# Ledger of designs, part 25: VHH binders against (R)-2-hydroxyglutarate dehydrogenase (hgdH)

Target 1, 331 residues: (R)-2-hydroxyglutarate dehydrogenase (hgdH), of Acidaminococcus fermentans (d2rju7)
Amino acid sequence: MKVLCYGVRDVELPIFEACNKEFGYDIKCVPDYLNTKETAEMAAGFDAVILRGNCFANKQNLDIYKKLGVKYILTRTAGTDHIDKEYAKELGFPMAFVPRYSPNAIAELAVTQAMMLLRHTAYTTSRTAKKNFKVDAFMFSKEVRNCTVGVVGLGRIGRVAAQIFHGMGATVIGEDVFEIKGIEDYCTQVSLDEVLEKSDIITIHAPYIKENGAVVTRDFLKKMKDGAILVNCARGQLVDTEAVIEAVESGKLGGYGCDVLDGEASVFGKDLEGQKLENPLFEKLVDLYPRVLITPHLGSYTDEAVKNMVEVSYQNLKDLAETGDCPNKIK
Key: E = the ipSAE of ESMFold2; O = the ipSAE of OpenDDE; V2 = 0.75 times the mean of E and O plus 0.25 times the DockQ between their complexes.

## First folded at step 6 (VHH; framework vhh_7xy4_2)

Design n3 (from k2 with T99G; at its last look DockQ between E and O 0.76; V2 from the best seeds 0.60)
Fold by OpenDDE, look of step 6:
Structure n3 (fold): chain B 331 residues (1-331), chain A 121 residues (1-121)
Amino acid sequence: as target 1 above (331 residues)
Amino acid sequence: QLQLVESGGGLVQPGGSLRLSCAASGFTFSSYAMAWVRQPHGKGLEYIATISYSGSRTFYSDSVKGRFTISRDNAKNTLYLQMNSLKPEDTAMYYCARGIRVDSGWTYDYKGQGTQVTVSS
């Protein structure tokens, strides 16, 4: 079986190849994202495609795949918003996704952003890199052990984040729609309002549900402690970007760290140094450095996460090909 | 045995109100998010409201937002749906459903037998 893998970075290629030893696919890995007709046409002669975030299997591209004789569409992501699933089904494409990969990868990044904002390390290291070694009032910091950390979403990633913060000595509280068992040693479950009221740092790890909309709203922000830090390494759609900007500008938020943006495909993966961003909200976010820290969706950019995504994707493909079904089939 | 028993449905005129109840048994009710779903005749199931396990957080579909209120009494193992300003399009079988977490969000693994709500002049 011939498999085209999109958005594969050079450092990831060895992982794709190593994992393939067990499966024996004829794989082609390309750095290109599925975002144009031309990139869709790259699938000529292939039986399956493995997509990533910001690859768009829209109607146009799906039609191209159908015409080319592509049989299977896989995404190595937990999210599937980038796929027109209904149309894909209509066209008869079996599809599969990767519901879980290394929770540590994302959790650790969230913690890192929080700590950078808390200790102002982005600010200070940027200055010293320019040989400015002066200490100023902005550099004054709290210690995390004196902070209450709120975790919104206590799934796999949220729980790991909670554990890490707890390990650093913070008081950790969390909220989930569901009661989570077995976490009492490192996280106290409370209402969202209590999380907002008490937390010095809030990190979001909730799923995005379209019907529910954003979690971080103006109301959400209003209820937070003045000067609190917010971190979103989950989904860009979970955050009202404009509201967050206003909160940072006003000082309501002491800092905002994010690995995701609503509409991130327009900027992530691109070198736009020296250019004005098309999205004015993104421009404002960037301008709010060092109070706003943006990583370009690096949560899963780790050896373990990539390995997991690739292995599961390969297995999904195998299962679909052999049985017509797999545990991670997109329904 | 897990049971969800809905009640409170009936015939009501447009603009009227109903309050649905769901009695839960056979599981630890207070540990689960709960939802109301409805199914109009000849149509699929629609999620209309969800409430967190503690009752501190609620979610509504756009179709019912501002009109319906989901609530729960964990001490009584009962879920409620206050339905105000009812419309003909609200006519459906209404089910109480036990919520479960899935990778993409949440769904339900069990629902009751339902109670019919008919909104008609």
Scores: ipSAE 0.581, ipTM 0.839, lowest interface PAE 0.8, mean pLDDT 94
Fold by ESMFold2, look of step 6:
Structure n3 (fold): chain B 331 residues (1-331), chain A 121 residues (1-121)
Amino acid sequence: as target 1 above (331 residues)
Amino acid sequence: QLQLVESGGGLVQPGGSLRLSCAASGFTFSSYAMAWVRQPHGKGLEYIATISYSGSRTFYSDSVKGRFTISRDNAKNTLYLQMNSLKPEDTAMYYCARGIRVDSGWTYDYKGQGTQVTVSS
């Protein structure tokens, strides 16, 4: 079974190789994404592909895969919108995805951004990098054990974030559209209004559902405590970026951290040092440093998350090849 | 053992109103987000509305926003859909659905037998 893996970085290669010991595939890993006719043609001679979210299995690329004899389309992502699922089914491609991987990777990044904002470490270390060791009033901080932390979305990732903040001594409250059982030891489930009214730190772990729109709106921000911290490491579309900028500029938000942006493909993965960003909202966000912290979609860029994605993808391929089905089949 | 039983459908004139009910049993109704979906004849399922476990948040598709109201009574294990200003395009089989979370969001793991709504003059 010959497998072409797209969007693989050098640091990930040992994980792809180690995970393959139990499967024995003939794998080739490339740094390229599936985004052009040329990158689709790389699959010549391969039986299966493993995609990333920036790999676009559109009609053109699916036609090329069919012509080349590719049999299986796998994606090491929880999202599947980068695949034209209707057309792929029409062409007869079995497909599978990775519905879940290390929730700790994303939760830890959200906690990290929140703590950097709370303790002013971006501000302070940027100054000491310039040899300025003066202590000023902006560096004075509230300890997290004296904070209420609100978690919006109590799925696997949100519950891990809640557990971490609880372990640090914070009071943790959370909200979800479902009643979540078994969290009483580390989190009190409350209404969204109560999260907004009580929280010094809010971290977003809700799914993006197109029909529901953004979660963080101007009204959401208005109900937050003055000077509170907001973190979004979930999906960029959950946040009204212009509203957040206004809230930071006015001091309504004391800090904003994110690992995602709506429209992030225009900037993430690129070296734009010294250039003005074409998206004026992103330009404003960058300019609000250190009250705004942006990481470029690193939430799942960890040893455990990559291991999970790769192992599940290899198992999905095995299941599809052996039975024609798998638990993670894209239907 | 999980059951969702819809009722309240029927024939109604354009501009009219109907109230659908869904009786739930075999699970802890008050812990679940619930939805209404519909299926026009010969077409796939169309999302209509969702309500959170407590009823505190509601969501609507653009096609029904402002005309339909989803609600629930957790003491009676009953989900409701108030449908006002009905149009011929609203003609469909209407299903009560139980939401279940998945890592990408939520989906429906149970759908009732449905109740037919026909909007015709």
Scores: ipSAE 0.509, ipTM 0.834, lowest interface PAE 2.0, mean pLDDT 93
ESMFold2 (binder alone), look of step 6: mean pLDDT 85; pTM 0.856

Design n4 (from k2 with T50L; at its last look DockQ between E and O 0.63; V2 from the best seeds 0.60)
Fold by OpenDDE, look of step 6:
Structure n4 (fold): chain B 331 residues (1-331), chain A 121 residues (1-121)
Amino acid sequence: as target 1 above (331 residues)
Amino acid sequence: QLQLVESGGGLVQPGGSLRLSCAASGFTFSSYAMAWVRQPHGKGLEYIALISYSGSRTFYSDSVKGRFTISRDNAKNTLYLQMNSLKPEDTAMYYCARTIRVDSGWTYDYKGQGTQVTVSS
């Protein structure tokens, strides 16, 4: 079986190849994202495609795949919003996703952003890199052990984040729609309002459900502690970006760390140094450095996460090909 | 034995109100998020409201937002749905559902027998 893998970075290629030893696919890995007719046409002669975030299997591209004889569409992501699933089904494409990969990858990044904001390391290191070694009032910091950390979403990633913060000595509280068992030792489950009221740091790890909308709203922010830090390494859609900007500008938020943006495809993966961003909200976010820290969706950019998502994707494909079904089939 | 028993359905005129109740038994009610789902005749199931296990958070579909209110009394093991400003399109069988998390979001693992709501002039 011939498999085209999109958005594969050079550093990831060895992982794709190593994982393939077990499966024996004829794989082609390309750095290109599925975002144009031309990139869709790259699938000529292939039986399956493995997509990633910001690959768009829209109606146009799906039609191209159908015409080309592509049989299977896989995404190595937990999210599937980039796929027109209904149309894909209409066209008869079996599809599969990767619901879980390394929770540590994302959790650790969230913690890192939080700590950078808390200890002002981005600010200080950027200055010292310019040979400014002065200590100023902005660099004064709290210790995390004196903080209450609120975790919104206590799934796999949220729990790991909670554990890490707990290990660092913080008081950790969390909120989930569902009651989570077995976390009493490192996280106290409370209401969202209590999380907002008590937390010095809030990290979001909730799934995005379109019907539920954004979690971080103006009301959400209003209820937070003055000067609190917010971190979003989950989904850009979970945050009212404009509201967050206002909160940071006003000082309501002491800092905002994000690995995701609503509409991130317009900027992530691109070198736009020296350019004005088309999205004015993104421009404002960037301008708010060092109070706003943006990583370009690096949560899963780790050796372990990549390995996991590739392995699961390969297995999904195998299962679909052999049985017509797989545990991670997109329904 | 796990049971969810809905009540409160009936015939109402457009603009009217109903309050549905769901009595839960056979499991720790306070430990589970609960939902109301409805199924119009000849149509699929629609999730219309979800409430967290503690009752502190609620979610609504766009179709019912501003009109319906989901609530719960954990002490009484009861789930409620206050339905105001009812419309003919709200006509459906309404089910109380015990909700669980899944990888793609959430679903139910148990639902009641349902109560019929009919909105008609």
Scores: ipSAE 0.689, ipTM 0.888, lowest interface PAE 0.6, mean pLDDT 95
Fold by ESMFold2, look of step 6:
Structure n4 (fold): chain B 331 residues (1-331), chain A 121 residues (1-121)
Amino acid sequence: as target 1 above (331 residues)
Amino acid sequence: QLQLVESGGGLVQPGGSLRLSCAASGFTFSSYAMAWVRQPHGKGLEYIALISYSGSRTFYSDSVKGRFTISRDNAKNTLYLQMNSLKPEDTAMYYCARTIRVDSGWTYDYKGQGTQVTVSS
């Protein structure tokens, strides 16, 4: 079974190789994405491909794959919109994806940003990097065990975030559109208004549904405790960016942390040092450091998350090849 | 048996109002988020509104925001849709749907038989 893996970073190569020990595929990993005729033609002689979100399995590239004899299309992503699923099914390609990977990776990053804001470590270390070791009143911190932490969205990632904060000694409350069973040992499920009213730290782990709009609106922020911390490592569209900027500027938010931005493609992955950002809201947000912390969509950039994505993709291929089906088949 | 039974549809003039009801049975109604979806004749399903398990949160598509109100009575196992300022484009079969959590958000795992709403002069 010869497998071409697109969009593989050098740091990920050992994980692809180690995971393959259990499967024994003949793998080739390339840094290129599937986005041109030339990159599609790289699959000559391969039985299967493993794609990423910046790979475009459009009609042209699927036609090339069909001619080359590619049999299986895997994507190591939860999203599948980069694949023309209807056309791929017409051509007879079995397809599979990775619906879930390490929720701990994203939850841990959210906890990290919240703790950096609570303990003022970005503020403090930026000063000590300039050899200023004076202690000031802004460095005084509330211990997390004396905080209420609100988790908005109690899916897999939100529950891990709740468990971590609970393990640190915080009082944890959470909100979800559904009643969530089995969380009583580490989280009390409450209304959104109660999360807003009581929480010193709020972390967002809700899905984004375009038709439902943003979760963090001006009304949401108005109802939060004065000086509370907000973290969004879920989806950028969940947050009204202008509203958050206003809230940080006024002191309504004591801090804001994020791993995502609405429109982030214009900046994430790029070195823009010394340049004015085209999006003026992003320019303002960057200028609010260290009260605003931005990581550039790093949530799944961990050893375990990559291992999960690769292992599941390899297993999906095995299941498809052996049975014609798999639990993660794109239907 | 899981059942969702819609009622309250009918013929109404533009600018009029209707109140839809959905009687739920065969599951713990108060544990599920519930939705209204509609299907204009010969077209696909369109999301209209969603209400959280407790009723504390409501969501509306842009096409109905400000005109429709979703509500629920967990003691009666009933979902409601108050539709005001009806337009001809609101003409559709309206379905009560039970929602379930999936990794990307929500989806519908059961839809009732529907009730027809027709808005014409």
Scores: ipSAE 0.499, ipTM 0.823, lowest interface PAE 1.9, mean pLDDT 93
ESMFold2 (binder alone), look of step 6: mean pLDDT 88; pTM 0.879

Design n5 (from k2 with Y53W R98K; at its last look DockQ between E and O 0.80; V2 from the best seeds 0.64)
Fold by ESMFold2, look of step 6:
Structure n5 (fold): chain B 331 residues (1-331), chain A 121 residues (1-121)
Amino acid sequence: as target 1 above (331 residues)
Amino acid sequence: QLQLVESGGGLVQPGGSLRLSCAASGFTFSSYAMAWVRQPHGKGLEYIATISWSGSRTFYSDSVKGRFTISRDNAKNTLYLQMNSLKPEDTAMYYCAKTIRVDSGWTYDYKGQGTQVTVSS
């Protein structure tokens, strides 16, 4: 069984190899993403592929895979929108994904960005890196134990974020479209309006549903406390980017942190140092540093998340190859 | 056992109104987001509207926004859909659906047997 694994970084290679000890696949890991005819043609001689979210299994690339004799399409992601699922089914490709990995990885990054904004550490360390050790009024901070933290979306990741902030001593409130049982020890479930009215820090962990549109709108931002912090490590489409820029520029938001952008494929994964960004909204976001912090979709770039994604992908392939089915089959 | 029983369908003229009801039993209705979906004859299921567990948030497809209103009465375990300004293209079997959270969003856990809505002159 020959498996081509796309979008593998050097630091991840030992995890791919270690997980393979129990499976025995003939794996080849490449740093390239599936995004051109040329990268699709890399699959010549392979039985299966493991994709990432910036790998596009569109009609063109699926046709190439069919011609090359690729049999199985795996993705080490929870999202599957990068695959033309209907066309892949038409061509007869069994497909599987990774519905769960480390919720802690995402939650921890969101907490980290919130704390960096609250304590002004990006501002301060960028100045000390240039040997400026003066203390100014912008560095004065509220301790998180004196903050109310609002969590929008109380799924697995949102609950972990709530638990972490609770453990740090914050008052934690949250909102979800479902009543969430069993959270009373660390989070009070309230309405969205109450989250907006009361929170010094809001972290977004809601799913993106195309029909529902963005969650963070101009109205959302207007209802937030003056000077509050907003963090989005979920999906870029949940946030109206132009509205957030306006809110930071006016001082309505004291800080904005994100690990995702709507349209991020145009910039994430690329070295654009010294260049003007094609998307003017992204150019403005970068220019708002250090009140805006951007990480380039690092949420699942951790030891536990990668291990889980790789192990589940290998198991999915084994199940598909042996039985024609698996628990994580893409429908 | 879990049951969702839709009612209130029928034949109406274009521009008319109709109110659908869905009686729920066999689960804790007030803990779940609920949805209406429809199936025009010979076509797939089409999303219509969703309402949060408490009723405080509602969502609508573009095809019905401004014309339909989803609501719920948690004391009566009942979901409603008020349909105004009905058009012939609203003709379909309408289903009440229980939703559940999955890792990347929501999905339908259970769908009732449906009630037919026909909009014709």
Scores: ipSAE 0.495, ipTM 0.830, lowest interface PAE 1.9, mean pLDDT 93
Fold by OpenDDE, look of step 6:
Structure n5 (fold): chain B 331 residues (1-331), chain A 121 residues (1-121)
Amino acid sequence: as target 1 above (331 residues)
Amino acid sequence: QLQLVESGGGLVQPGGSLRLSCAASGFTFSSYAMAWVRQPHGKGLEYIATISWSGSRTFYSDSVKGRFTISRDNAKNTLYLQMNSLKPEDTAMYYCAKTIRVDSGWTYDYKGQGTQVTVSS
């Protein structure tokens, strides 16, 4: 089986190849994202495609795949919003996704952003890199052991984040729509309002549910402690970006760390140095450095996470090909 | 055996109110988010409201926001739906559902037999 893998970075290629030893696919890995007709046409002669975030299997590209004889569409992501699933089904494409990869990858990044904001290391290291070694009032910091950390979403990633913060000495509270068992040693479950009221740092690890909309709203922000830090390494859609900007500008938020943006495809993966961003909200976010820290969706950009998503994708393909079904079939 | 038993449905005039109840048994009710779903005749299931396990957080579909209120009493293993300002389009079989989290959002693994709500002049 010939498999085209999109958006594969050079550092990831060895992982794709190593994992393939077990499966024996004829794989081609390309750095290109599925975001144009031309990139869709790259699938000529291939039986399956493996997509990533910001690859868009829209109607146009799906039609191209159908014409080319592509049989299977896989995404190595938990999210599937980049796929017109209904149309893909209409065209008869079996599809599969990767619901879970290394929770540590994302959790650790969230913690890192939080700590950078808390200790102002982004600011200070940027200055010293320019040979400014003066200490100023902005660099004054709290210690995390004197902080209450709120975790919104206590799934696999949220729990790991909670554990890490707890290990660092913080008081950790959390909220989930479901009661989570077995976490009492490192996280106290409370209401969302209590999380907002008590937390010096809030990290979001909730799923995005379209019907529910954003979790971080103006109301959400209003209820937070003045000067609190917010971190979102989950989904851009979970955050009212404009509201967050206002909160940072006003000082309501002491800092905002994010690995995701609503509409991130317009900027992530691109070198736009020296350019004005088309999205004015993104421009404002960038301008709010060092209060706002943006990583370009690096949560899963780790050796372990990549390995997991590749292995699961390969397995999904195998299962679909052999049985017509797989545990991670997109329904 | 897991059971969800809905009650409180009936015929009501537009603008009227009803309060639905769901008695839960056979599982740890207080540990699960619960939902109300409805199915109009000839249509598919529609999620209308969800409440977190503790009751501290609620979610509503746009179609019922401001009119319906979901609540729960964990001590009584009971889920409620207060429906105000009822409209003809609210006519449906209403089900209490035990929710589960899935990768794409929420679903349910069990729902009751339902209670019919009819809004008509």
Scores: ipSAE 0.678, ipTM 0.874, lowest interface PAE 0.6, mean pLDDT 95
ESMFold2 (binder alone), look of step 6: mean pLDDT 85; pTM 0.854

Design n6 (from k2 with Y32W R98K; at its last look DockQ between E and O 0.80; V2 from the best seeds 0.63)
Fold by OpenDDE, look of step 6:
Structure n6 (fold): chain B 331 residues (1-331), chain A 121 residues (1-121)
Amino acid sequence: as target 1 above (331 residues)
Amino acid sequence: QLQLVESGGGLVQPGGSLRLSCAASGFTFSSWAMAWVRQPHGKGLEYIATISYSGSRTFYSDSVKGRFTISRDNAKNTLYLQMNSLKPEDTAMYYCAKTIRVDSGWTYDYKGQGTQVTVSS
């Protein structure tokens, strides 16, 4: 089986190849994202495609795949919003996704952003890199052990984040729509309002549900402690970007760390140094450095996470090909 | 055995109100998010409201926001749906559902037998 893998970075290629030893696919890995007709046409002669975030299997590209004889569409992501699933089904494409990869990858990044904002290391290291070694009032910091950390979403990633913060000495509280068992040693479950009221740092690890909309709203922000830090390494759609900007500008938020943006495809993966961003909200976010820290969706950009998503994708393909079904079939 | 038993449905005029109840048994009710879903005749199942396990958070579909209120009494293992300002388009079989989280969002692993709500002049 010939498999085209999109958006594969050079550092990831060895992982794709190593994992393939078990499966024996004829794989082609390309750095290109599925975001144009031309990139869709790259699938000529291939039986399956493996997509990533910001690859768009829209109607146009799906039609191209159908014409080319592509049989299977896989995404190595938990999210599937980049796929017109209904149309893909209409065209008869079996599809599969990767619901879970290394929770540590994302959790650790969230913690890192939080700590950078808390200790102002982004600011200070940027200055010292320019040979400014003066200490100023902005660099004054709290210690995390004196902080209450709120975790919104206590799934696999949220729980790991909670564990890490707890290990660092913080008081950790969390909220989930469901009661989570077995976490009492490192996280106290409370209401969202209590999380907002008590937390010096809030990290979001909730799923995005379209019907529910954003979790971080103006109301959400209003209820937070003045000067609190917010971190979102989950989904850009979970955050009212404009509201967050206003909160940072007003000082309501002491800092905002994010690995995701609503509409991130327009900027992530691109070198736009020296350019004005088309999205004015993104421009404002960037301008709010060092209060706002943006990583370009690096949560899963780790050796372990990549390995997991590749292995699961390969397995999904195998299962679909052999049985017509797989545990991670997009329904 | 897990059971969800809905009650409180009936015929009501437009603008009227109903309060649905769901009696839950056979599982730890207080540990689970619960939902109300409805199915109009000839249409698919629609999620209309969800409430967190503790009752501290509620979610509503746009179609019912401002009119319906989901609540729960964990001590009584009961889920409620207060429906105000009812419209003909609210006519449906209403089900209490035990909600579970999936990667694509929320679903349910169990729903009751339902209670019919008819809004008509």
Scores: ipSAE 0.625, ipTM 0.851, lowest interface PAE 0.7, mean pLDDT 95
Fold by ESMFold2, look of step 6:
Structure n6 (fold): chain B 331 residues (1-331), chain A 121 residues (1-121)
Amino acid sequence: as target 1 above (331 residues)
Amino acid sequence: QLQLVESGGGLVQPGGSLRLSCAASGFTFSSWAMAWVRQPHGKGLEYIATISYSGSRTFYSDSVKGRFTISRDNAKNTLYLQMNSLKPEDTAMYYCAKTIRVDSGWTYDYKGQGTQVTVSS
């Protein structure tokens, strides 16, 4: 079984190799993304591909894969919008994804951004990097053990975030559309209004459901405590970006951290240093540093998350090849 | 045995109102998000509204927003849909549905037998 893996960074190569010991695939890893005719043609002679979110399995590239004899399309991502699923199904491609990987990777990034905003470390270290060691009033901080932390979305990732903040000594409350059992040791489940009213820090871990729209609206922000911190490492569509910018500018939000943006493909993965960004909202977000912290969709860029995504992708391929089905099949 | 029993459907003129009820049994009603969906004759299921386990959050499809109101009474294990300003395109079988979490959001675990709503002169 010959497998072409796209978008593999050098630091990830040992993980791909180690995970393959139990599978024995003939693996080729390339740094290239599936986004041109040339990168699609790299799959000549391969049976399967493993994609990333920056790979575009559009109609053109799927036609090339069909012509080349590629049989299986795997993606080491939880999102699948980069694949034209309807057309791939029409062409007869079995497809699989990775619905869950290390929840700790994403939860830890959210906690990190929240703590950087709470303790003003981006502000302070950017100044000391320029040899300014003055201590000023903006650096004065509340300890997290004196904070209430609100977790919106109490799935696997949200529960890990709640556990981490609880372990740091914070009072943790959370909200979900379902009653969540078994969290009583580290989190009190409350209404969304109570999360908004009481929380010094809110971290978003809800899924994006098109029918439900954005979670963080102008009304959401209005109900938050003055000066509270908001973090979104879930999905960019959960947040009204213009509303968040307004809230930071007015001081309603003391800080905003994110690992995702609605429309992020226009900037993430690119070196745009010294250039004006086409999206004026993203330009404003960057200008609000250090009150706004942006990481470029790094939630899964950890040793454990990459290991999870690679192992599950290899297992998905094995299941598809041996039985024609797998638990993570894209329908 | 899990059961969802819808009632309150009927024939109504355009611009009129109906109130649908759904009696739930065989599961802990107050732990689950609940939904209304509808099926026009010969078509697939159409999402209408969702309500969180406590009733604190509600969501509506664009086609019904401002006209329909979902609510619940957890003490009575009952889900409601207040339907105002009814239009002929609201004609359908209306189902009460129990939702469950899936990786990409939620889906419907169970729906009742439905209650018919017909909007015509």
Scores: ipSAE 0.524, ipTM 0.841, lowest interface PAE 1.9, mean pLDDT 93
ESMFold2 (binder alone), look of step 6: mean pLDDT 84; pTM 0.838

